# Designs tried in a protein design chat: VHH binders against Glutathione S-transferase TCHQD (TCHQD). Part 6

Target 1, 266 residues: Glutathione S-transferase TCHQD (TCHQD), of Arabidopsis thaliana (Mouse-ear cress) (o80662)
Amino acid sequence: MQLYHHPYSIDSQRVRLALEEKGIDYTSYHVNPITGKHMDPSFFRMNPNAKLPVFRNGSHIILDTIEIIEYLERIAEVSSGIEDATFNREVVEWMRKIREWESKLFTLAHIPDNRRLYVSKFLRMVVIARMAESPDLASAYHRKLREAYDTEDKLKDPGALRRSKDHLLRLLDEVETKLEGTTYLAGNEFSMADVMLIPVLARLSLLDLEEEYISSRKNLAEYWALVRRRPSYKKVIGRYFNGWRKYATLVKTWMFVRVRSLLRKY
Below, E stands for the ipSAE of ESMFold2; O stands for the ipSAE of OpenDDE; V2 stands for 0.75 times the mean of E and O plus 0.25 times the DockQ between their complexes.

## First folded at step 1 (VHH)

Design D7 (framework vhh_7yz9_2)
Fold by ESMFold2-Fast, scan of step 1:
Structure D7 (fold): chain B 266 residues (1-266), chain A 121 residues (1-121)
Amino acid sequence: as target 1 above (266 residues)
Amino acid sequence: QWQLVESGGGLVQAGGSLRLSCTASGFTVSSNYMGWYRQTAGNEREWVAFIYSGGSTTYADSVKGRFTISRDNAKNTVYLQMNSLKPEDTAVYYCATLEYDVEYGSEYDYWGQGTPVTVSS
């Protein structure tokens, strides 16, 4: 089994948490979207939406996060001969509800404009270079270029950001209410619903928004402390978010973008 | 040996419809990404539509809303339903699948022989 992912991709973290919780081994391939590696023709042919993660088992390629998790449930059931009682209707409903909140606009709005614009310009140059290298994919690359400009337009719309924030607040309020009666999101057992939510909370922590969105909700704050103790969290997210390691990763990524931009190598 | 065989091409008038078929041998279409490409004289092959193992589909802007890619897993066949055909859709259409070797980052393309489509005005 192979997974194309990045430690800072929310959907990548979801699939990796699922793999760790189920004890399923896989081959890890890092694809850094900030450096434009998700636009390389070999990856782009596999996923022209240029999104992470991409899951592969032999010739079977799955691109949707929830479909990947459903596939892993079937693999685990076949291997053990035991159905996973925690993978029920309530879990799937929470997974879909959590997936409805789109993190991209929210994340970009909380990045300093100078850094965001520099990376955005670099990524557009990468797309243009790939269009020249692979004419058979030019139409799909042109679509990605258009999406980049659309994203910049949404960042100028205060209504779009407000709607995204309101959606997140409603989601977290529902989570807070559920956690009044249960240890985990879909009951007292850890489930794939938690797998979907944990990366959202990690993103808020990464953006230094923990006080505003998490600490203000008593049950959610206690839940966040609890899930960070899980071995899966420490391996998938914790090792990349703590102190100096987090800083080193971000600095290395920024330096790569600067060097490639200065050398006109896209 | 992996093999793809296309059929369904021909001459059609502008505004008409055609359904192209691509039957796979040696592998299962439900387990692979499958794509349709087209090539006009003097130009490289351009992507038209993809269907992924999970069922997600994507289309080139020039055909979106007019063409639909689908598959029949029982027949091991992928289809391209082409509606509202235009003279500029005239091309040789190719069915393709990609074996992605993750360990080497290598792609092994498997192509059909192509089926010609001519759209008269």
Scores: ipSAE 0.000, ipTM 0.172, lowest interface PAE 18.5, mean pLDDT 80

Design D8 (framework vhh_gocatamig_d2)
Fold by ESMFold2-Fast, scan of step 1:
Structure D8 (fold): chain B 266 residues (1-266), chain A 120 residues (1-120)
Amino acid sequence: as target 1 above (266 residues)
Amino acid sequence: EVQLVESGGGLVQPGGSLTLSCAASGSIFSINALAWYRQAPGKKRELVAGITSGGSTVYMDSVKGRFTISRDNAKNSVYLQMNSLRAEDTAVYYCAADYEITYDESYDYWGQGTLVTVSS
């Protein structure tokens, strides 16, 4: 089993948490989207959406985060001698509700404009260079270039950001209510619903929004403190967020983009 | 403070073979992935091959079937067997180590590089 991912990708974190919680061994391949490596032709042919994560088991490639998690759930159950996979309806419903909130626009809106625009320009140049290198993929790269411009347009729309923020607030209010009666989202046992939510909270923490969104909700704050103590959290998210590795990764990525842009090497 | 020492580079004719080796020393307990990168003059540094502690491998498309990456866990070493060498394989080859295989230059540890020249 192989996973192509990035430590700061919310969907990548979801799949990695699921793998760690289920004790499933996999080969980890780090693909940094800020440097444009997700646009390299060999990777792009495997995943034309250029989104992370990409899960592979032999010839079987799965690109959708919930489909990957469902596949892992089935594998874990079958390996335990369970003949039929049974799914908790509440778990599935939480996973669906949490996935409906798209993090991309919200995240980008909280990054300083000068850095975001610099990276955006660099990535557009990478796409243009890859179109020249691989004419067979030119139409797919043109689609990615148009998507980049569409994202910039959405970032200029105050209504889009407000709707995203309102959606998140409603989601977290539902979570807060549920956590009044249970330890985890779908009951007193950890589930894939928690796997979907934990990276959202980690993203809020990364953006320095913990006080506004988490600490203001008593049960959510206690839940966040609890889930951060899990070994899976420490391995998948914690090691990249709280140490020298976080600082080194951000500095290396910024310097790479800046140097390559200055040298016009895409 | 892992140190990577590369060897095996040199001049070879098209169609020839070379074996590159990289030995890691120091704090080796954090090494889960070892990789070979190359950089030709005027070109980007690119991932040629990578191998995890579990033995999973990845290869650049243009070297598949010609190059083989392998490891010796007892010696904490990685090897790149290069067969059917072509002029376009001429580059400085770098050994890199990290917890995960990366497709960019974001590795924690790098070797000094070893020159491979494929000359007609």
Scores: ipSAE 0.000, ipTM 0.242, lowest interface PAE 13.9, mean pLDDT 80

Design E1 (framework vhh_7nfr_2)
Fold by ESMFold2-Fast, scan of step 1:
Structure E1 (fold): chain B 266 residues (1-266), chain A 122 residues (1-122)
Amino acid sequence: as target 1 above (266 residues)
Amino acid sequence: QVQLQESGGGLVQPGGSLRLSCAASGFTFDDYAMSWVRQAPGEGREWVSSISWSGGSTYYADSVKGRFTIARDNVKNTLYLLMDSLKSDDTAVYYCAKDLWSGEYPYYFDYWGQGTQVTVSS
């Protein structure tokens, strides 16, 4: 099995948490979307939407995060001697509900405009360079350029950000209510519903929004402290985001983009 | 035309030592910081160590600090990684990387070598 992913991708974190919790080995390929590696022709041919993660098992390629997790559940159940694997309905409902919140606009809105615009310009230049290298993909790359401009327009729309924030608040309020009576999101046992939620909380922590969104909710705060102690969390997220490593990695990425732009390397 | 060629990997038992080398060409070696990065089976790339252009500053990941030593020879255009007290967790392909930004920590990389395999097992 192969996984194309990045430590900062929420959906990549979801799949990697599922793999770790199930004890499934895989070959890891880092694809940094901030530096434009997801636009490289070889990767782009596998996934023209240029989204992470991409999961491959032989000739079977799965691009949807929930479909990947469902596939991994089936593999784990077959390996355990369970013939008929059925997801708990509550687990599936939580997974879909959590997936409905889009993190991209929210994340970008919390990055300083000067840095975000510089990265956006750099990524557009990468797309243009890749388009020149692979004319057979020109139409798909043009679509990506249009999507980049659409994202910039949404960032200028205060209504879009308000809707994203309101959606997140409603989601976290539902989670808080459920955690009033249970240890984990779908009951007292860890499930794939938790796998979907944990990266959302990690993103809020990364953006220094823990006090506003997590600490303000007693049960969610206790849950966050609990899940951070899991070995899967430490391996997938914790080792990239603890203390100064969080700031060092963000500074490193921004400086990388800035230096490459100044050197005109795309 | 930047070329980085790693060597010195191999099979060692736990507690053993290895010395990795990276021969650099195609750029002014002493103008750039250099780094070692590793990738274990099924894992992403993990930064291991960096050294400034002059060799005056060295940096290490917590997992290797006190066990590994990074060094460079600017006359020979060669980067080294001396690995002591090796553990099974150190099993990985080790890559030499050229930094984009001299004098900055953590360092950024614009070129990677092909790697050298280190296996720590009985």
Scores: ipSAE 0.000, ipTM 0.077, lowest interface PAE 24.1, mean pLDDT 78

Design E2 (framework vhh_gocatamig_d2)
Fold by ESMFold2-Fast, scan of step 1:
Structure E2 (fold): chain B 266 residues (1-266), chain A 121 residues (1-121)
Amino acid sequence: as target 1 above (266 residues)
Amino acid sequence: EVQLVESGGGLVQPGGSLTLSCAASGFTFSDYALAWYRQAPGKKRELVAGISSGGDTVYMDSVKGRFTISRDNAKNSVYLQMNSLRAEDTAVYYCAAEWLGSYSPEDYDYWGQGTLVTVSS
């Protein structure tokens, strides 16, 4: 089993938390989307939407985060001798509800414009170069170029950013209400619903928004303190979000983009 | 079993020169980008200079024209030649090896222990 992911991808963190919580072994591959590696033809042929993560088991490739987690549930149950491969309804409802909030626009809105535009320009050049190298993938690369321009347009639209923020606030209010009566999102036992939510809270923490979105909600703040103590959190997210490792990862990524851009190597 | 060992740090007068060296072992050196970072007391670690596996370089604005990064793949070493040193260059300098390929193992970054550079009269 192989997972193609990145430490700062929310969906990658979700799948990695699921793997870690279930004790499932896999081969880990880093694919840095800021450096354009998700656009390389070998990766792009596995996943033409160029999203992370990509899960592979032999010839079986799964691209949707929830489908990957469902697959992991099934193989974990088979390994333990338990044959019931169905999720609790409440868990599934929370997973789908949390997935509906898309983090990309919200995250990009909190990145300094100079760095964001420089990376955006670099990534468009990478797509153009890959399109020239692999004409058989041209239609899919054209789709990615249109998405890049659409994202730039949405970042200039105050209404789009407001709707994203409003969606997040509604989601967190529902979470706060549920956590009034339970330890975890779908009850008193940790579940895949928590796996979906934890990376959202980590993203808010990474963007220095913990006070506004988490600390302002009593039960959510207590939940956040609790889940950060899990060994899975420390391995998947904590090691990349603390101190010099956070700084090193961001500076390394910036250096790669700057070097490649200066050389016009896309 | 990866190791990066820095050397060449020390005390120099303003306007002086110093060469930092970093010797690497335990990985395929030629596949990695190498970089020099520095951290002054009370400040965050910052990128000073980087060199790709292909030899292309990048520098922070304040050292451009004064510092030169180079690599020797046969000796598994990277160097930072520092000229026209200023008091503001005083910091601990760190060597880093960074994987910039499409797919990388989870642990793909390697760091040295650092070497102190003090620019003072």
Scores: ipSAE 0.000, ipTM 0.209, lowest interface PAE 11.1, mean pLDDT 81

Design E3 (framework vhh_6fv0_2)
Fold by ESMFold2-Fast, scan of step 1:
Structure E3 (fold): chain B 266 residues (1-266), chain A 123 residues (1-123)
Amino acid sequence: as target 1 above (266 residues)
Amino acid sequence: QVQLQESGGGLVQPGGSLRLSCAASGFTFSSYWMYWVRQAPEKGLEWVSTINSGGSSTYYKDSVKGRFTVSRDNAKNTLYLQMNSLKPEDAAQYYCARDEYGLWSDSYAFDYRGQGTQVTVSS
């Protein structure tokens, strides 16, 4: 089994947490979207939307995060001899509800404009270079280029950011209410619902928004402290996001983009 | 020092209205879920309403749904309870409360409660 992913991708973290919780071995391929590797023709042919993660088992390719997790549940059931390892309704409802909040606009809005615009320009140059190199994919690359400009327009719209923040607040309020009566999101046992939520909380922590969004909700704060102690969290997220390490990858990525841009190597 | 101070109680006739206020100080009010609880004479403490930190989610005891409205003004560090169509059964000492844990603690063990404000409903 192969997973194309990156430590900073929320959906990649979801799939990796599921893999670790279920003890499923896989071959890891890092695809850094900040450096434009997700636009490489070989990856782009597997997923023309250029999104992470991509899961592969032989000739079978799965692109949807929830579909990947469902597939892993079935594999874990067969391998472990568990008779009823299928998702219950509440788990599925939470996974879909959490998936409905899109993190990209929120994340980009919390990055300083000068650094964000520099990376945005670099990525647009990468798309243009790949378009020239692979004319058979030019239409799909042109769509990605248009999406990049659309994202810039949305970042200029205070209403779009406000709606994204309001959506997140409503989601976290629902989570806080549920956690008043349960240890985990779908009950007293860890589930794939928690796998969907944990990367959202990790993103808030990465953006230094933990006090505003997590610590302000008592049950969510206790939940966050609990889930950070899981071995899966430490391997998938903690390894990259604890202390100074959360800045190490960003610094390395920034230097790569700066050097490539200076050399006009796209 | 954490302080909660309720006000707005009084004597009202059945069908009347009252607006309770709770002034909070000594903590970051906008970061906490807040609760209204009440205690009638010779009865235990009962939960009435909950409001989340941002004010977007509210919850009510079944017997007060449609009659009571909880709200908050985070800029003023103040919690409110608008009580309409008051019934004799609503007569109680009303407290605002802050809890480190959810309302489903068996003991209703709030980390802080105010002094309360008395609501009397009689002719």
Scores: ipSAE 0.000, ipTM 0.081, lowest interface PAE 23.8, mean pLDDT 79

Design E4 (framework vhh_7zox_3)
Fold by ESMFold2-Fast, scan of step 1:
Structure E4 (fold): chain B 266 residues (1-266), chain A 122 residues (1-122)
Amino acid sequence: as target 1 above (266 residues)
Amino acid sequence: DVQLVESGGGLVQPGGSLRLSCVASGFTFSSYAMGWVRQAPGKGLEWVSDITSGGSTGYADSVKGRFAISRDNAKNTLYLQMNRLKPEDTAVYYCAKEPYDYVWGSYEFDYAGQGTQVTVSS
């Protein structure tokens, strides 16, 4: 099995946490969306929405994060011979509710405007170059180009960011209420609902927003401390978000974008 | 601090054999998939073989039936047994730790080693 992903992708982190919690082996392929590698024609033909992750088992390709997790749940049951009683209706409802909050606009709004606009322009040039290389995919690339402009438009709309923040606040308030009575999101046992939520909290931590969104909520703060101790968290997220490594990756990515843009290589 | 040290390369006649070794340190070796990639003179990187933490193996079509990848988790060592070597196998061989950076048809490595030269000529 292969997973095409990136350490900074929330949905990639979700699938990797599920794989680690279930003890499932796979080969890891990094596809860096900031450098535009997800727009390369061969990868784009495999996944025309250009989103990460992409899960592959032989000829079987699964693109939706929740569908991947459901698939992993099934193969874990077959391998162990044990039914996972924690994968129930409440867990699936939490997974869908958490997936409804889109992190893209929120994340981009917390990046300095000069760097964000530079990367945005670089990615648009990558899409245009790929359209020239693969005319058969021109319609799909035009859709991605429109999405890029729509994203820039939304970033200029204070109402869009406010709605995203309000959605997150409502989600975290629901989580806080549930955690008053339970250790984990769907009960006292770790579940795939926690797998969906943990990367959201990690993104807030990465953006230096723990105090505003996590520490201000007693039960959520305790939950965040607890889940960060899990071996799956340490392997999937912790090693990329702790210490100097997160800065090294960002600096390398920025230099790549700057050099390629200067040379007009897309 | 992650370190990979390759060895075992050299000059060999067509039809000969070599065994490459890669000693890993600075990470929990048994928890990661490991692989071999090569770069022939004037060409890009080519994936040769990999082995998952659970022991499942994969091979490029060009080496299937001739090469065998294995690992010794007690020694933190990865091996590549190369048999029936061809002039086309001439390359610098690199030990790589997952995750592999992959642009369809190309590789960029995380924690790749210094490499070991394999030359197959008469």
Scores: ipSAE 0.000, ipTM 0.367, lowest interface PAE 10.5, mean pLDDT 82

Design E5 (framework vhh_7yz9_2; at its last look DockQ between E and O 0.01; V2 from the best seeds 0.00; counts 0 for: pae E 13.2 > 2, unsure alone 55.5 < 65, placed apart)
Fold by OpenDDE, look of step 2:
Structure E5 (fold): chain B 266 residues (1-266), chain A 121 residues (1-121)
Amino acid sequence: as target 1 above (266 residues)
Amino acid sequence: QWQLVESGGGLVQAGGSLRLSCTASGSIFSINAMGWYRQTAGNEREWVAFITSGGSTTYADSVKGRFTISRDNAKNTVYLQMNSLKPEDTAVYYCAAPEGWYDLSSEYDYWGQGTPVTVSS
């Protein structure tokens, strides 16, 4: 089994958390979306949406995060011979609910404009270059360009930004209410619902929004403290986000982007 | 700010050839991709071809095998060699330095004034 992912990708984190929680071994491949590696023709052919993560088991490729998690659940059941009671209707409902909030716009809105615009421009140039190099993928690359421009437009739309924020607030409020009665999101046991939520909270922390969005909610704050103690969290997210480490990957990535841009190597 | 000036347009018979040129003023020519677009009266501009700063080229399906885009960075010039011209190729041809070939209205795109190409049957 192979996973193409990036440590800072929310959906990648979800899948990795699932893998760790289930004890499933996999080969890890880093694909950095900021440097445009997800636009490489070899990867892009496999994944024309250029979204992370990509899960591969032999000839079987799964691109959807929830589908991947469901697939992993099935693997775990077959291997253990034990049906996992945690993958029930409530869990699925929470997973879907959490997925409805798109973090991209929200995240980008909290990145300094100068850096954001620089990377955006860089990625557009990369896509153009790849399109020229692989004409058979031109239509798909064109779609990615459209998406990039659409994203820029949304970032200039205060209404769009507000809607994204409000969606998050509603989600967190609902989570807060749920956690009043249960230790974890879908009950008193850890489930894949938590796997979906944890990266969202981690993202908020990364953006220095923990006080505003997490600490202000009593149950959520306790939940956040609890889930961060899990070995899976430490391995998948903590390793990259704790302390000074959160800067290491970003700095490296930024330097690569700058150097490539300066050298006009897209 | 970039200034793009197209030249080379004119009247040609079907099956004939034309070579368009676009000269850019400014230092950023060597960094940016260059492209050709065309527009007919009453229609939207359509993408024809573009070339990256590194020299990679791509073409619209309608012109593949007939048109060739190239660039000379020393001269700050991009060329469009048009062979086997068809009446359907009749249009005003525009040179552009796009940030992306999708958004023709982007503030990051630079356009010339256009050069007319007429292909007679």
Scores: ipSAE 0.013, ipTM 0.263, lowest interface PAE 8.9, mean pLDDT 87
Fold by ESMFold2, look of step 2:
Structure E5 (fold): chain B 266 residues (1-266), chain A 121 residues (1-121)
Amino acid sequence: as target 1 above (266 residues)
Amino acid sequence: QWQLVESGGGLVQAGGSLRLSCTASGSIFSINAMGWYRQTAGNEREWVAFITSGGSTTYADSVKGRFTISRDNAKNTVYLQMNSLKPEDTAVYYCAAPEGWYDLSSEYDYWGQGTPVTVSS
């Protein structure tokens, strides 16, 4: 089994946490979306939305995060040789609630404009180059170009940004209330609901927003400290969110983008 | 293989200062970056500070404004100046150099032996 992902992608982290918690072995391929590698024609043919992650088992390709997790539940059942654990309604309801929050717009709104616009311009040039090179994929690349401009327009809309923030606040308030009565989100056992939530909290930490969103909520703060001790968290997120790996990723990505932009080779 | 030799740890009162040193010696490999980590009893090592050969630095939030990392490239030595020390800074401090600075999949880092730092009230 193969997973095409990036360590900083929320949905990639969700799938990787599920894989690690279930002890499922897989081959990891890093695809950096800031360098435009997810827009290469071979990858794009497999994944016309150019979104991460992409899960592959032989010729079977799954693109939706929740569908991937459901598939992994079945694999874990077969590997263990015991009856399946019930994938209850509360877990599914939490997963849906958490997925509905628009994390991309929220993230981009917290990145300094000069860095964001530089990368956005680079990626638009990559898309334009790929449309010229691969006529059979041109309509899908054109859709990605439109999405890039639409995102820029949303960043200028205070209402869209406010709704995303308000949505997150309501979600975290609901989580705070639930955690008063349980250790984990859907009960006293770790579940796929936690797998969906943990990367949201990690994103807030990455954006230096823990004080505003996490530390202000007693139960959520305790939960955040608890889940970071898990081996799955350390491997999937902790390894990449501090230290030399975080810094190396930043340097490598910026050097690639700067060189390719200066040479106009996309 | 490289050896990382640490020094400068010890006992200090809260509010005080210590300066840690770490010198790389042995077979020459490309040393592009070095960092400091710390470990309290019963916990895993956590990152503290990082510096590249070009002098770019980053710090953990818990030490920003109090700790300063620096290096002397001619001596392959990094320093950690720790000011305004608090009891929660009590830990064993390790210096480290990553085997593959740009290789995100690298699992191996070179570590020093650790130097204990105790901050008492």
Scores: ipSAE 0.000, ipTM 0.257, lowest interface PAE 13.2, mean pLDDT 79
Fold by ESMFold2-Fast, scan of step 1:
Structure E5 (fold): chain B 266 residues (1-266), chain A 121 residues (1-121)
Amino acid sequence: as target 1 above (266 residues)
Amino acid sequence: QWQLVESGGGLVQAGGSLRLSCTASGSIFSINAMGWYRQTAGNEREWVAFITSGGSTTYADSVKGRFTISRDNAKNTVYLQMNSLKPEDTAVYYCAAPEGWYDLSSEYDYWGQGTPVTVSS
């Protein structure tokens, strides 16, 4: 089993939390999207959407986060001798509802424009360079270039960001209500619904938005404190979100982008 | 203010040739990639060809082997040589600096106004 992922990717964190909670071993491959590694032809051929994570088991490649988690659930249950390897309906409904909120626009809106644009321009040049290097993939790479422009247009639209924030607020309000009666999102036992939500809360923490979105909700705040104590959280997210390590990682990534851009090496 | 101006479009019979030119109002030396797009009525702009500052080129499948992109930094100009033209090549052709057309700098107009090309059957 192989997993192509990055510590700061929400969907990567979801799959890695599922793997840790189920005790499943895998070979880890780090792919840093800020430095353009997700556009390397070898990775791009596995996943033309250039998204993380990518899961492989032999010849079987799975690209959708929920499908990966469902696959892992089936493997774990079959290994334990269970014949009906299926999720509880409430767990599946929460997983789908949480996935409907896309973090990309929200995350980018909280990065200073000058730095975001500099990285965006660097990534566009990486895509253009890959188009020249791999002509057989050029049309697919150009689709990624168009998506980058679409993202910039959405970032200039106050309504798009407002809709994303409103969607998040509605989601967190539903979570707060459910947590009034249960310890975890789908009941009193930890489930894959929690695996989907935890990286969202971690992203809010990473963006210094805990007070606005988490601490303001009593049950969600208690839930966040509880889930951060899990061994899976500490291994997958906690070790990368420590203040000084977070800073060092961001500085090193920024320096890499600046050096490569100044040298015109993509 | 940075501007791109296209020229060289017109009417041509199928199998004929045209050379399009795109001239910038300022230096293109620092622009890493330049290219051409085309658009037919009711459709989105379709990428045609790119050329990097290092001379590397890439082409859409529909034009490979028929079109050649080149650049002349001294003249601040990008060219598109179109050979073996087909009726399907009928479109308005736009010059672009794709690395920066969604930049915060409002001083740059990364798209030209377009030059129409009509290929008769």
Scores: ipSAE 0.484, ipTM 0.803, lowest interface PAE 2.5, mean pLDDT 85
ESMFold2 (binder alone), look of step 2: mean pLDDT 75; pTM 0.761

